VHH binders against Putative polysaccharide deacetylase (cda1). Designs and how they scored, part 13

Target 1, 320 residues: Putative polysaccharide deacetylase (cda1), of Schizosaccharomyces pombe (o13842)
Amino acid sequence: MYETRDLTGNAGKPVDTNPWPNNSKIAVSFVVNYEEGGERSLLYEDEGFETFLTEAGLMPFPNRPVRERSIESCFEYGSRCGFWRILNLFKKHKVPFTCWAIGQAVEKNPVVVGAMEEAGCEVGSHSHRWINYEGVPPETEYEHIKKSVQAIQKASPSNSAPRSWYTGRASLNTRKLVCQVYKDLGLPQPFDSDEYNDDYPYWVADPLASKPGAEDDKGLLIVPYTLEVNDMKYAVAPGFCNSDDFYTYARDAFDVLYEEGLEGAPKMMTIGLHCRLTGRPGRFRGLQKLMEHITSKEGVWVATREQIAQAWSAKHPYKA
Short names: E, the ipSAE of ESMFold2; O, the ipSAE of ESMFold2 at other seeds; V2, 0.75 times the mean of E and O plus 0.25 times the DockQ between their complexes.

## First folded at step 6 (VHH)

Design f03 (from t01, 13 letters changed; framework vhh_7d4b_2; at its last look DockQ between E and O 0.72; V2 from the best seeds 0.00; counts 0 for: pae E 14.2 > 2)
Fold by ESMFold2, look of step 7:
Structure f03 (fold): chain B 320 residues (1-320), chain A 123 residues (1-123)
Amino acid sequence: as target 1 above (320 residues)
Amino acid sequence: QVQLVESGGGVVQPGRSLRLSCAASGFTFSDYAMGWYRQAPGKQRELVAYISSGGGYTNYADSVKGRFTISRDNSKNTMYLQMNSLKPEDTAVYYCARSDLTYYRGSPHMDVWGQGTQVTVSS
């Protein structure tokens, strides 16, 4: 895998059959990253503390082998306040999101899984820890993947295993290891979101097949994610200065894709959120405005990634 | 009490085969990755082979790759090491070990060890 790159995709050609229900002109996936409790810490025998995607990420905050309580409390805001503020907005508008849940974060606050399920949201996996998996031995990453699935399923009142997968800071081994864990657990292959490269889901060869196109190649569905229509830009450069920057960027991305759908090319869009970032009241206003914009339009399908994957697969099945 | 018990060691001639077993008790075996380590006199303990909790991923030390095979039977709470084409330098005490699933400095940590079984390869 990854010996070549697919720079072609659909070569600009729209798919021939609209997979979205009710002839929708766009499928919109909101994603909530639930990471709080999975980040680096001396409590978890890591080498230091974590500043990424916090108020300290753009500050000269030297890392060292200590606990940094101020940064830990920034993460805790996400789990204590931000998650619930975001969830309540989605319940108010009666639309779902998909969660990328870190397994260790779920173990430390399992109530969030049941709350999301009750609201009709999908709980996918973000692996077990919120760390960079490049350089993690494959055998260790395998065990993290398995533990994250088990943690989410254990916390789930419906005993549901995650169907959608995103690691983010992945290794070259990650995709194959994820598929291997799911096979070993007797679960269907998950929908993989560790790509950022298209406005459609698309199929790749099954990483576990003997070779691409072989009889044992069942395919793997990619449901692309985003690093640009994403509130991480509050904490990285070039980034958002205020909530209107987030709102305007996300609105404009939505409008472009919606207009393309009206013209006969209905696509999907993802909006990435983090509990500790957009959950802050000043940033939250941008999400409120975006939600009002999107829900004011006809022909918009706000759906979980599992729903998007299933609708796509039904109309565009894998052809080995 | 969590326990690992090795068996199957012995004295063999170079070029022969031996199969080690590790019986696990006191924990849910299928939840844990496992490893075989060995320690020759005067040397540090070294990883020989590693197997994921489901058995789908294995890894080997370069010195044994192609000669040794790790496996597990989760229904019997047992891990195995098939050692073929044995050499005098394989002489060591062999230990089975359980990973505690903790990621530490990029390596798995082993929290439970067996007592060891002696493998001696001599003419």
Scores: ipSAE 0.000, ipTM 0.340, lowest interface PAE 14.2, mean pLDDT 91
Fold by ESMFold2 at other seeds, look of step 7:
Structure f03 (fold): chain B 320 residues (1-320), chain A 123 residues (1-123)
Amino acid sequence: as target 1 above (320 residues)
Amino acid sequence: QVQLVESGGGVVQPGRSLRLSCAASGFTFSDYAMGWYRQAPGKQRELVAYISSGGGYTNYADSVKGRFTISRDNSKNTMYLQMNSLKPEDTAVYYCARSDLTYYRGSPHMDVWGQGTQVTVSS
C-alpha cells in the first residue's frame, strides 16, 4: 500500500447532497484519546519510558532504560481525574464524543468503557499499546489489533466491538492488518481515521480486495482525524501556551467551516483531546469555552464518528 | 506442561516435498501466534515462517517464499509447514516456537520451543 498519493481528493468541489441530518451546516466530532496505561514503561517490558505528549517536555536523558515516575504520574492524572472531568462536561451539554481507547489501558481500567457507553459516547480502538508501530513486526501488530478489539468488547456492558479505528503512529501495514483482523473476527470493517487530509469522509479501495476496482473491492471508509485542532499542541512546538490559544484556534476553525456550510458546502470538523492534557483544570477552561460556542449555534451536529460515517455512507455509497 | 512437538522430518531428494507438523499441548493454542525456525550446521537459528493466532496473517523468509506454506488448525492444536521444491540449503533442524507478543528491534520474541525435527535434502 501507499505506492501512490491522492493529491486531488474532491478537487474543491462541494458535495451534491448534504449528508448531515436536519440540513446541518457542519458535523463536529469530538475525540477523547484514552491512552493511560498503554504507554511505554519498563513495567510492560518496554526498553524505556514514555516521552511523547508529556508535560515533562525536554529531558536530559530522554530514552534511558529506567522508569520515569513523574511521567507515569502525569498519565495517571488522565485516567484518575482528566477523563472524568471531560466526560462530565459532555454529559452536561448532552453531546457525545468518540473515544480512541488503547486496549491495554482499557484492561487496566475497564470501568471507563461502561461510563462512556452510558453517556452515549462511542468507544473506538486506538490499538493495544500506545507506541510507534513503525518497526513493529506485522505479525505482532496483527495480534495487538486483535487484542485491542477483544479488550474493548470485553469491557463493554453491551458487548460492543469498536466500529471506529485510529492507530496514530501507524506502520505502512496497519490499514490492511486492521481490516484483516476484523474479517477474521467476523466483524464489519471499521471506519478508518488514520488520515488527516480532508474535511469530509471519503472512500478508498478495500485493502483486502484482489485489486482496486475489482469485483471483491467493497471499499473502506476514511473518516479523517486531525493533528491541528488537537490539544496535543499543548505538548509539542509550536503549540498552545494557554487555554485561550486552544479555544481561539479551535473556535476560528469551527467558524470557518460553519460559514462554508452556510454558503452551501457543509463539512466535518474533528477536535482531538487527551485526558492528561485538556483534563488539567487550566487547559480545561479552553474546552469549556469551545463547547459553549459550538452548542450555541444553530445547524450544528455534534456526533460520534460512527454516526458521521453512517450518515455519509447513506448519501455517498462506495462505487468500486 | 507447555509442550511443542515437531514431526514430519526426514531425508529427501532435491526438488521433493515434506510436510512438518507441530503439535501443541498445555496451553490455549488459538491464543498464540506461532513460528517455524531452522538451524543449519554452523549457522544461527533463523525465522522461516510466522503465523498469527487466527491464521489470517503469515510472513516468510525471502529464501523460502513461494516454496513453503505455513498453516494452522486451531481445532487440532497443530501448526504445519508445507515445504515444496526442497533444496540442499534447506537442510536444517526445524523448530516450532510460540510467540509471547513481545518484540525487540522488529523481531517477535519466542518463549516456548520444540525439540526440533531434522530435514536433510541430499542426492
Scores: ipSAE 0.000, ipTM 0.337, lowest interface PAE 14.0, mean pLDDT 90
Fold by ESMFold2-Fast, scan of step 6:
Structure f03 (fold): chain B 320 residues (1-320), chain A 123 residues (1-123)
Amino acid sequence: as target 1 above (320 residues)
Amino acid sequence: QVQLVESGGGVVQPGRSLRLSCAASGFTFSDYAMGWYRQAPGKQRELVAYISSGGGYTNYADSVKGRFTISRDNSKNTMYLQMNSLKPEDTAVYYCARSDLTYYRGSPHMDVWGQGTQVTVSS
């Protein structure tokens, strides 16, 4: 699978001069990470507490296997306040987002899935736990993947299984295991977002095929994600200090891709958000400004990742 | 009561076959991954074969690949281990075990164990 690296892509050429519906010049994917309740904690029998991507990183904590209530409450802000603030903004503008939902977080607060579906948003899977999967045995990771899919489907009023997949801190086994789980559950192959290497969807060989290009190779569609236009930079130095930093950076990224689209190279753009980060009032202002900027432009398609994947694959079916 | 009961062990000559069964009760069998472990005298217990909760994913120790096949029938709450081309080195007590969603030191964690069934390969 990862035996060679594609450093060329499309060699700087536009893949398609009109790939999106209604002659749109850019497809915009807003992503909301719903992770709260899936982070590391002794409450969940983990070896310690989580500090990654919270304000808690600014506080000194004991180097001991204990529960840290301050950190737990920072995550709880995301599920209690931030998620709802973000959802209400998207409802107000009548545009969707795609959620990366952690299965355990959904199990602990299933009402969020129905709320997203009611708002026309897509619920994708972010695996079962918000952890680094590199050290997890493939046997255990398989069951995590399966449980995350089942947890989301069970919480869904429409009984919908997630069509889009994102692990983040994935192992070299993750992509193949995800495809195996979906096959074993009788579900259509998911759209994989565990890549950061381009501004448009693209195909790779099916990890379950006997070999690349074989008769059984149905392909796998990659819909790239982002760590660059991502509110995680509020918590990662040198990053964003205030909402204007996020707004200015994201706006400039949008403007560049939009202008390239006007010049005959339409692409997709992803904006990554976290309920406990951008959901805080001071940071949320930047998202409000970005939403106004993006929705003020003609020829912009704000869509779920599933919609983007379906539009792309209809025009560009897999060729082995 | 949550319980796993192994059967099918015995004494066989090298090159022969045995089929082990593990009957599960007291829990929803289809929700859990399962494994077969073995322990020979004076050695640590080792994983032989692993099967996912739905049966679609399996994994084997290198020493048994190509010779052993793990399977399960969720409608009968039973897991099997088909052991072909048995060698003297396969002599051990075989345990069936239930996996939870945790792991320890790179291996799946097992939270329920059967009592074991003896397999002896000798001439």
Scores: ipSAE 0.474, ipTM 0.818, lowest interface PAE 2.8, mean pLDDT 93
ESMFold2 (binder alone), look of step 7: mean pLDDT 88; pTM 0.891

Design f04 (from t01 with Q1D M11L P14A S35Y V37G R39Q P45R S59A D62S S85N; framework vhh_7n9e_1)
Fold by ESMFold2-Fast, scan of step 6:
Parts: sequence; C-alpha cells; structure tokens
Structure f04 (fold): chain B 320 residues (1-320), chain A 123 residues (1-123)
Amino acid sequence: as target 1 above (320 residues)
Amino acid sequence: DVQLVESGGGLVQAGGSLRLSCAASGFTFSDYAMYWGRQAPGKGREWVSYISSGGGYTAYASSVKGRFTISRDNAKNTLYLQMNNLKPEDTALYYCARSDLTYYRGSPHMDVWGQGTQVTVSS
C-alpha cells in the first residue's frame, strides 16, 4: 500500500518559539542547484537534448535525436560563469549556501566541490542525473544514488559524503532507496528535502523500518524545500520577467516569515537558485539586493541545510 | 559489430510453455541491462521484461507478470525468457534488446535490438 499524507502538521501553532541558535528569528537556507553536465544529451547517451530551465527553452527546436550546441552552451554558462559569480557573492558576505549537486555534473567539473567547501558551503546530492526518476527501475535508481554519493565524496577534499538529499522529480521508491544506499555505504542517514509542505523541519517514519513506529524505526528528518521562492520562475510561467520581480517576491516572503519569527513563531525559509539562471548578470542583481536585505536584519541565521537539520534534531529528537 | 540473435519461438497451444534465448555478441554483455519486447499483429512494439546487468533486479509488464521469467547467463552471453501459461494474446514477434547506458524519463530505452523470433499461441 501507499504512504498517507499528513494534512494537519502542527495545526497552525508554533512548533518551537526559539528553535534556532542565538535566539534567531528565522533560519535562511540559500540553495544553489549545480546541474550543468547532468542534463539530457546525446553526449551522455540519452535519446535527446534538454529544453527545461534555460533561456533556450522558449526557442523552437525540432524534437530530434541530435545535439543542440546552443542549449549545451546555455548549461555551460552555469558551470563556467554563473556558479563562480554566485559563490563570490556568498564569500563576500561570509554566509553559506547548500548545493544540490548532480553527481554526473560533479564528475565533469569536480573543482566546484572543493571551492564550495573552502567557502564554508554544504554540498548535498541532487541524485546522479537531472532527469525524472518516476518509472525508473529501482535497481537503476539505486545505482544512480550510489554513483552520486560516490562522485561527490571523491571530489571532496575532506572526503565528505553529502548529508542532505534532494531529487526533485522523485519516484515513489526514491526515499527508501536513498536510505538503503546510505546504509549500504555505512554512512549516516541523510536529511531528505523532497517535500514542499512546511516552513520547519519535521520527522517521518524510517522507510527502512519493519513498520512505522516499530522498535527499528529511527525516523527520517525532512528539511522542506521550495518551488515558491525559486529562480526557476524566470523560465516557467507564471514567472519572473526581471531581477526586481524575483527580488520583490523573495523579499516579501522573507519579510512575512521574519515578522512571524519576531512575533514568537520562528521558522525556516528556503531560496532556490540555478547557476545558469540567477548566475546571469541581469538576474544576479536581484540576488545581490536580496542578500543585502536579509543580512541587514537582526536575528537572521543564514545556514546550511545540514546546520538547520542538526539544530532542529538536537532540540526535537525523533519519537515514534 | 553488435548483434542480438533470438531463438526458441514457435507454435504452442494455450496454456503451454516456451523458452526463448537471445545470443549476444560484439559487446561486453555483462555491462548492459537487457529487455525482452514484443510486437503483436496490428499493434506497436511493447516492453515485456527487464533484467539488470548483474541479474539482481527484474521487472515485468503487468500483462505477463507471474507467467514469464527473465534470466541471463553472463558467462555464455545469453538472455532467456521462460514463458508459462501462454495465452492467445501473447502471440507476437519477440525480440531482445540492449538497454541504453543512461536510463531516463521513466520509460525503457533500447539502442540495439534483434530481428525477433515468432511466437504463435493457438486457442
């Protein structure tokens, strides 16, 4: 049978009035998606080329099994320019982000992992390929998860495996397979971000347990992600036309959550970014403005998802 | 040159059994996942069964699940399909196919396939 959905959460009540370090009123998670080199292409023995989430997405291309070099170069902008522009901004402000790194993209440009670690950022896994995993055979997905973890760890100067996980276009098997791979590799259970349903971390039953609530159920911590405050809207309707659209929307979302925090309900906020989207100069201005706005406020904790997960789990350990 | 050659088809009565074989050559068979597919008269090609490169995982179309068994012998570069309790609806040209190195979009992808072996199930 299928897992049911929890429509209640905490019924609108604050889960904790002081969950974050130093009495912070909001935890802010900036996420940088590093996907360049993991997209569909004949170069990677896929049936066709990728059209999702680039400036080229609105251009008419024939749906044929050919290479489209204009699209390839749009992705390459992310790895060649956009990633470095974004990283330099975070280094300047001395605040971290969490990266959702596609394993194949890391294999093709491993220097980005060391650069992020040097800057104090977290490198999480975005699985191995930037594809839809729905319908993928479980063994194939298991191997992709394993390859992703190993590629990131190999590229890591500290030999660190990713602690945070996000697939995006996940299958119904993804959560259990991710936990199984981590167990098989002797790694600590990861923090799962494949949910969009709340503004604070929460626990679910361990998918490897014999049954929910059993003695072997150690729980799994969910750190929710976002499709709302996400620069993908530059490429997807109802989207962002300019950097002020992104800035205004993200600023308003921050202000609402920050104000709720000041009133006794501190939460977390996630901002999703893509190297080839926000890394473009015209869109990047919105991120610069947002960073200045967020860092100008008292009681704001800009943290990695791993840091947020650790702070939350220390105060709210799993109870079956 | 990459080649896949199917054998073992034939005429069989409803409720009967057949075992198909696929001999692979020209590539390292143990590195690739394999499929069995079929094309019935007047219909398009449809996927029947999947086996991983090491044989540790198998999958089946709902129409054949519980009746067909896919297996492989990597030492012999051979793929098998054991078909039991055959139905007239199983009548088709059966072919083996090599999986793409990269799986995506939630559907099977095949880059090389054989010429097929005909299976005809009489009522």
Scores: ipSAE 0.000, ipTM 0.127, lowest interface PAE 19.9, mean pLDDT 88

Design g02 (from a6 with A33Y G54S G56S; framework vhh_7pa5_2)
Fold by ESMFold2-Fast, scan of step 6:
Structure g02 (fold): chain B 320 residues (1-320), chain A 127 residues (1-127)
Amino acid sequence: as target 1 above (320 residues)
Amino acid sequence: QVQLVESGGGMVQPGGSLRLSCAASGFTFSDYYMSWVRRAPGKGPEWVSYISSSGSYTSYADSVKGRFTISRDNAKNTLYLQMNSLKPEDTALYYCARSDLTYYRGFSSQSPHMDVWGQGTQVTVSS
């Protein structure tokens, strides 16, 4: 896979048929990353502790294989406080989000899955551990994918397996392994979000097909994710310093895509959030402002990634 | 039966202050987002500010940020706009408006829109 790259996409042309319900001008995907309890720690027999996407970057730490309780408690804020603050905002506005749920994090706090289902949100998979899968043996990654799917389904009051998939730090084997696990478990093929390259969903060849375009090639739908409109920038330079930085940036991105939709090119937009980052009170204010701005506009569809995938597939089915 | 009645307008010099009020009747005021909208002579309507049903969230047009404050008293069914550091450009007829807040999970592009308007109160800023 990936022996060729599609640098052309849609060549800047709008889609010929509006893919969204009620002639909506933009589809907005809010994503909540639920990662707390899945990060690297000696407690989980990893070789060290995790600092990525935490406030830990503000503190000096020794470079040695120990547990750091300050860092662990920064992650725990996400599961204890930040997740619930974010969920309550979406419940108040009666709009959904999609969750990227780490399987191990779900195993350690399964109550979050039922809470999201009750709120009408989608629980997708973020693989089993919050790690970089580059260099992980394919047989190990296969087991992680399988454990993640099963952990989410077990925690689900409706016994639902995740329909949307996002690894983030994926290997070149990840897409094929994900499709294989879903096939082996007898589940419908997932919608893949491990791409950052477009403002529209799009089709690729089924990685399990004998070859691209063959009889057995039913396609695989990509629903692109984002590193641009993402609260990770609170923790990554040059980044966001305050809630107004996040709000202003996200608002501008929304306004551009919304205006393009009004001019005949309706697209999708993703906003990425982390429970321990935006779930902190000072940062949370920016999300409240953004929610009010987005929901104040006519012709805006706030939807789960599964709903976006289904709407796109209905109007733009796979053509081999 | 549903009514919005504005008051508190008047004439003021540049740099002055005014407080507008809007009395609501005929509906459950505490269930609705409320807005202030103005129309200057020879111009179209310009949204000024809105406030959530609980009063916990507010938003402002860039032209009035830092100068105007929206608030509400749900026990009295009253909306307010405190206007400070007034400029000649703030001269307009000011309307309070009710926003129809209908959100549907995953299947709606529905946003708040203004479905009920008052008669307006005139604000004139001149020296």
Scores: ipSAE 0.000, ipTM 0.106, lowest interface PAE 19.5, mean pLDDT 87

Design s01 (from a6 with Y57W; framework vhh_7pa5_2; at its last look DockQ between E and O 0.77; V2 from the best seeds 0.00; counts 0 for: pae O 10.7 > 2)
Fold by ESMFold2, look of step 7:
Structure s01 (fold): chain B 320 residues (1-320), chain A 127 residues (1-127)
Amino acid sequence: as target 1 above (320 residues)
Amino acid sequence: QVQLVESGGGMVQPGGSLRLSCAASGFTFSDYAMSWVRRAPGKGPEWVSYISSGGGWTSYADSVKGRFTISRDNAKNTLYLQMNSLKPEDTALYYCARSDLTYYRGFSSQSPHMDVWGQGTQVTVSS
């Protein structure tokens, strides 16, 4: 797998059939990353404290094998306050999001799954821990993937397993391992978002097939994600200095894709959010402005990734 | 009481086949990855094969790849090792072992940590 790169995609050609309902000009996926409780900590027998996407920015001294309560406290803001502030905004506007939920974070605060389901949101999996899976043995990653699915399903009042998948800091084995775990559990194959490379969903060969194009190749749907229309840029450089930076960038990305849709090329857009980042009041203003902008336009479909995957698959089925 | 009990060992001529079984009890079998480990006379333990908790991911030591097949039946709480084309060097006491793979600490781990072992079953390959 990954023996070649697909640098071509559609070669700039719009799809021949608009898959979005009501002839919508854009499908918009808001994503809320629920990671709090899955990050590195000595409390979980990790080697050090979390240093990625924190309020602390670049640490002035090296990571060491101690607990860093200030960083843990900032993550706790995400689960205690930020998550709820964001959820309430989506409930107010009556539009859904998709959550990437870390399995361990769910185990430590399961009430968030029911709250999201009640609000009409999709709960997908972000694997079990919030760590870099590159270099994690495939045997260990398999068990993490399985544990995350089971944790989310257990916390779900409807006993629903996640249909959408995103690891983020993935290994070269992740895609195949995810498909294998779902097969072993007797669950439908998930939609995979561990790509950043298109404004359309697209099919790849089923990683579990004997070979691409074989009779057992049922395909795997890729629903791309984003690292640029993403509030993680509050915590990385060069990034957003204030909520207007986030709002302006995301608005402009939306406007470009919306205009392309009006001209006959309706696409999808993802907006990535983190409870501990955009959930802070000063940053939250940017999300409020963006929500007002997007919901003021006609021909906009704000949908979960499962809804986007289903709409796409109905009009553009896999052809092995 | 967590318990693993191996069976199916015995004597076989070179080129023959055996199927080992391991009955698990006292824990949720489907939550754990499993391994076979063998100990030849006068030697230390040698890892033979691994299978994921769901059964779909396996690996083998180079010395047995292509000849041995690990499998499991989670409904029957049983682990298996199908051993084909047996050679005299396969003579050993074969153990099943439960793996704990939810623990991960950096890049230091290269193999599963086994926390529960059976008593072993003897396989002897001799003419």
Scores: ipSAE 0.381, ipTM 0.759, lowest interface PAE 3.8, mean pLDDT 91
Fold by ESMFold2-Fast, scan of step 6:
Structure s01 (fold): chain B 320 residues (1-320), chain A 127 residues (1-127)
Amino acid sequence: as target 1 above (320 residues)
Amino acid sequence: QVQLVESGGGMVQPGGSLRLSCAASGFTFSDYAMSWVRRAPGKGPEWVSYISSGGGWTSYADSVKGRFTISRDNAKNTLYLQMNSLKPEDTALYYCARSDLTYYRGFSSQSPHMDVWGQGTQVTVSS
């Protein structure tokens, strides 16, 4: 896989058919990453504790293979408080959204999947552990993918397997392994969000096909994600200092894409959120303001990633 | 009680074939990846082949790639190793091993985490 890179995409041209329902000018995907309980810890037989995307940088921590309860409790804020605060906002506005859940986090707090479904949320998989899968053997990653899918389905009151896939820190093996796991489980092929390179969905060759373009190549849909309009920037330089930084940046990104949609190039936009980051009261204000801004506009389609995938596939089917 | 029982070993001439079987009991076989590991006299264990819990992903040591085929029947709780074009260097005690590959301990975890082993079945390749 990845023998060549597509640097051209659509060459800056709009798609010839508006993919979104009711001639909408932009599709907006809110993604909540549910990760708490899946991070590295000696409790889970990892070699150390996790500090990535938390307030850990505000306190000195010894570089030792120990448990750090302060950091653990920062993650726990996401599952105990932040998730519910964010969920209630989406319920109040009655807008659909997607949650990408870490399988181990679901295993440790399975009631959240029922809450997601009750709120009108699509539940996707964020693999099994919140780790960097680069360097993980494909044999191990296969079992992680399978366990993630099964954990989410088991916790689902509707017994639904995730259709949306996002690893984040993916390996070069991830895409093929995901497709193989879904095939082995007898599930329909998922769509993949581990790309950051476009404002439209697009097709790639099926990684399980005998070769690209062969008769068995049914394609794989990519629904791109974002590191740009993402609350992770509260935790990484040159990021967001306050809720207005997040709001202003996300609003401007929305306004640019919305304006392009009004001028004949309707696209999609993703907003990435984390329960322990935006779920904190001070940061949460920015999400409230953004939600009000986005829902105040005409011709905006707020949708789950599965709905976006279905709409795109219907208007722009795979052509080998 | 969790058990793995290998069978199908024996003596064979160079260039010959053997099929090993491993019967699993006491656990949900379809939840676990499986491996074949061999140990030649005077040498340490050598990983031979792996198959995913669902059966669709396999890998092989370079020394056996193209000659051996791993497979499984989850309905019968049985693992197989089809060994073709056998060489004297393949002479070893062959173990069936359960791999709990959901454990990940960081970058250095290149070997599968094997938590249950069988008794082994002897394969001897000689004239």
Scores: ipSAE 0.391, ipTM 0.746, lowest interface PAE 2.9, mean pLDDT 90
Fold by ESMFold2 at other seeds, look of step 7:
Structure s01 (fold): chain B 320 residues (1-320), chain A 127 residues (1-127)
Amino acid sequence: as target 1 above (320 residues)
Amino acid sequence: QVQLVESGGGMVQPGGSLRLSCAASGFTFSDYAMSWVRRAPGKGPEWVSYISSGGGWTSYADSVKGRFTISRDNAKNTLYLQMNSLKPEDTALYYCARSDLTYYRGFSSQSPHMDVWGQGTQVTVSS
């Protein structure tokens, strides 16, 4: 796996059959990352405090083996306030999101899983800890993947295991390890979002097959994610300075893809959100504006990633 | 009352085979990854092999790859090590060890932490 790169994709050609229901011109996936409680902290016996995608920006000193309560406090805002503010907006507009939930974060605040299920949202997995998995031993990563699935399923009132997967800071082993864990647990193979390289789902070879194209190759569906239309850009430079920057960028991305759909090339769009970032009132205004814009348009399907994966696979099945 | 008890050790000639077992009790065996570790005379512990809690992921030290096979039966709470093509350098006291599944230490952590050990079973390869 990864021995070659696919720089061609569909070579700019539209797909031959619109997979979206009701002849929709665009499928929109809102993603809410639920990470609060999974981040690095000495409280969890990590070797340092969290420095990625925080309100504090670049830290002026080396990461030291101390607790940084201001960063922990900002994450707590995400779980205490931001998550609920975002969830309530989606409930008001009666459209779903997909959550990528960190297993440890769920263990420490399990009520969020039931709240999302009651609202019709999908709860996928973001692995067990919110850390960089490059350099983590494969054996440890396997056990983290398994623990995250179990944590989410235990917190689920419907006893549902996650069907959608995103690690983010993944290792070269992650994709195969995820598939192996799901197989070992007797669960259906998940939909993988650890790619950023297309405007619609696509198939790759099953990483567990004896070789690509073999009879045992049942495929793996990739549902791409985004680092571009993503509120992480509030926390990285150069990025968004205010909610108008986020709204304008996301609106323009939506309008381009929507117009392409009207012209016969319907695609998907992902919008990435973090509870502790967009959940702040000043940033939240941008999400409100975007939601009003998207839901005011005809031919727009706001869907979970599982729904998108199912619609795609029904019209574009894998053939090894 | 967490306990690991190894068995199946013994004396074999070079090229021979041996199958080790480890009976687990006092904990939910299927929740834990397991390892075999060996200690040759006058040497420190050497990790031999690892198996994930579900059995689907295994790894081996380079010195034993292709000759040893780790497996587990979660219904019987038992870990196994099939050792084939044994060499004199495989002579050691072999321990069954339970891995701490939640342990992670930094970006460069390279080994699972092991929190429960058995008493060991002796494997001697000579004649």
Scores: ipSAE 0.000, ipTM 0.466, lowest interface PAE 10.7, mean pLDDT 90
ESMFold2 (binder alone), look of step 7: mean pLDDT 81; pTM 0.816

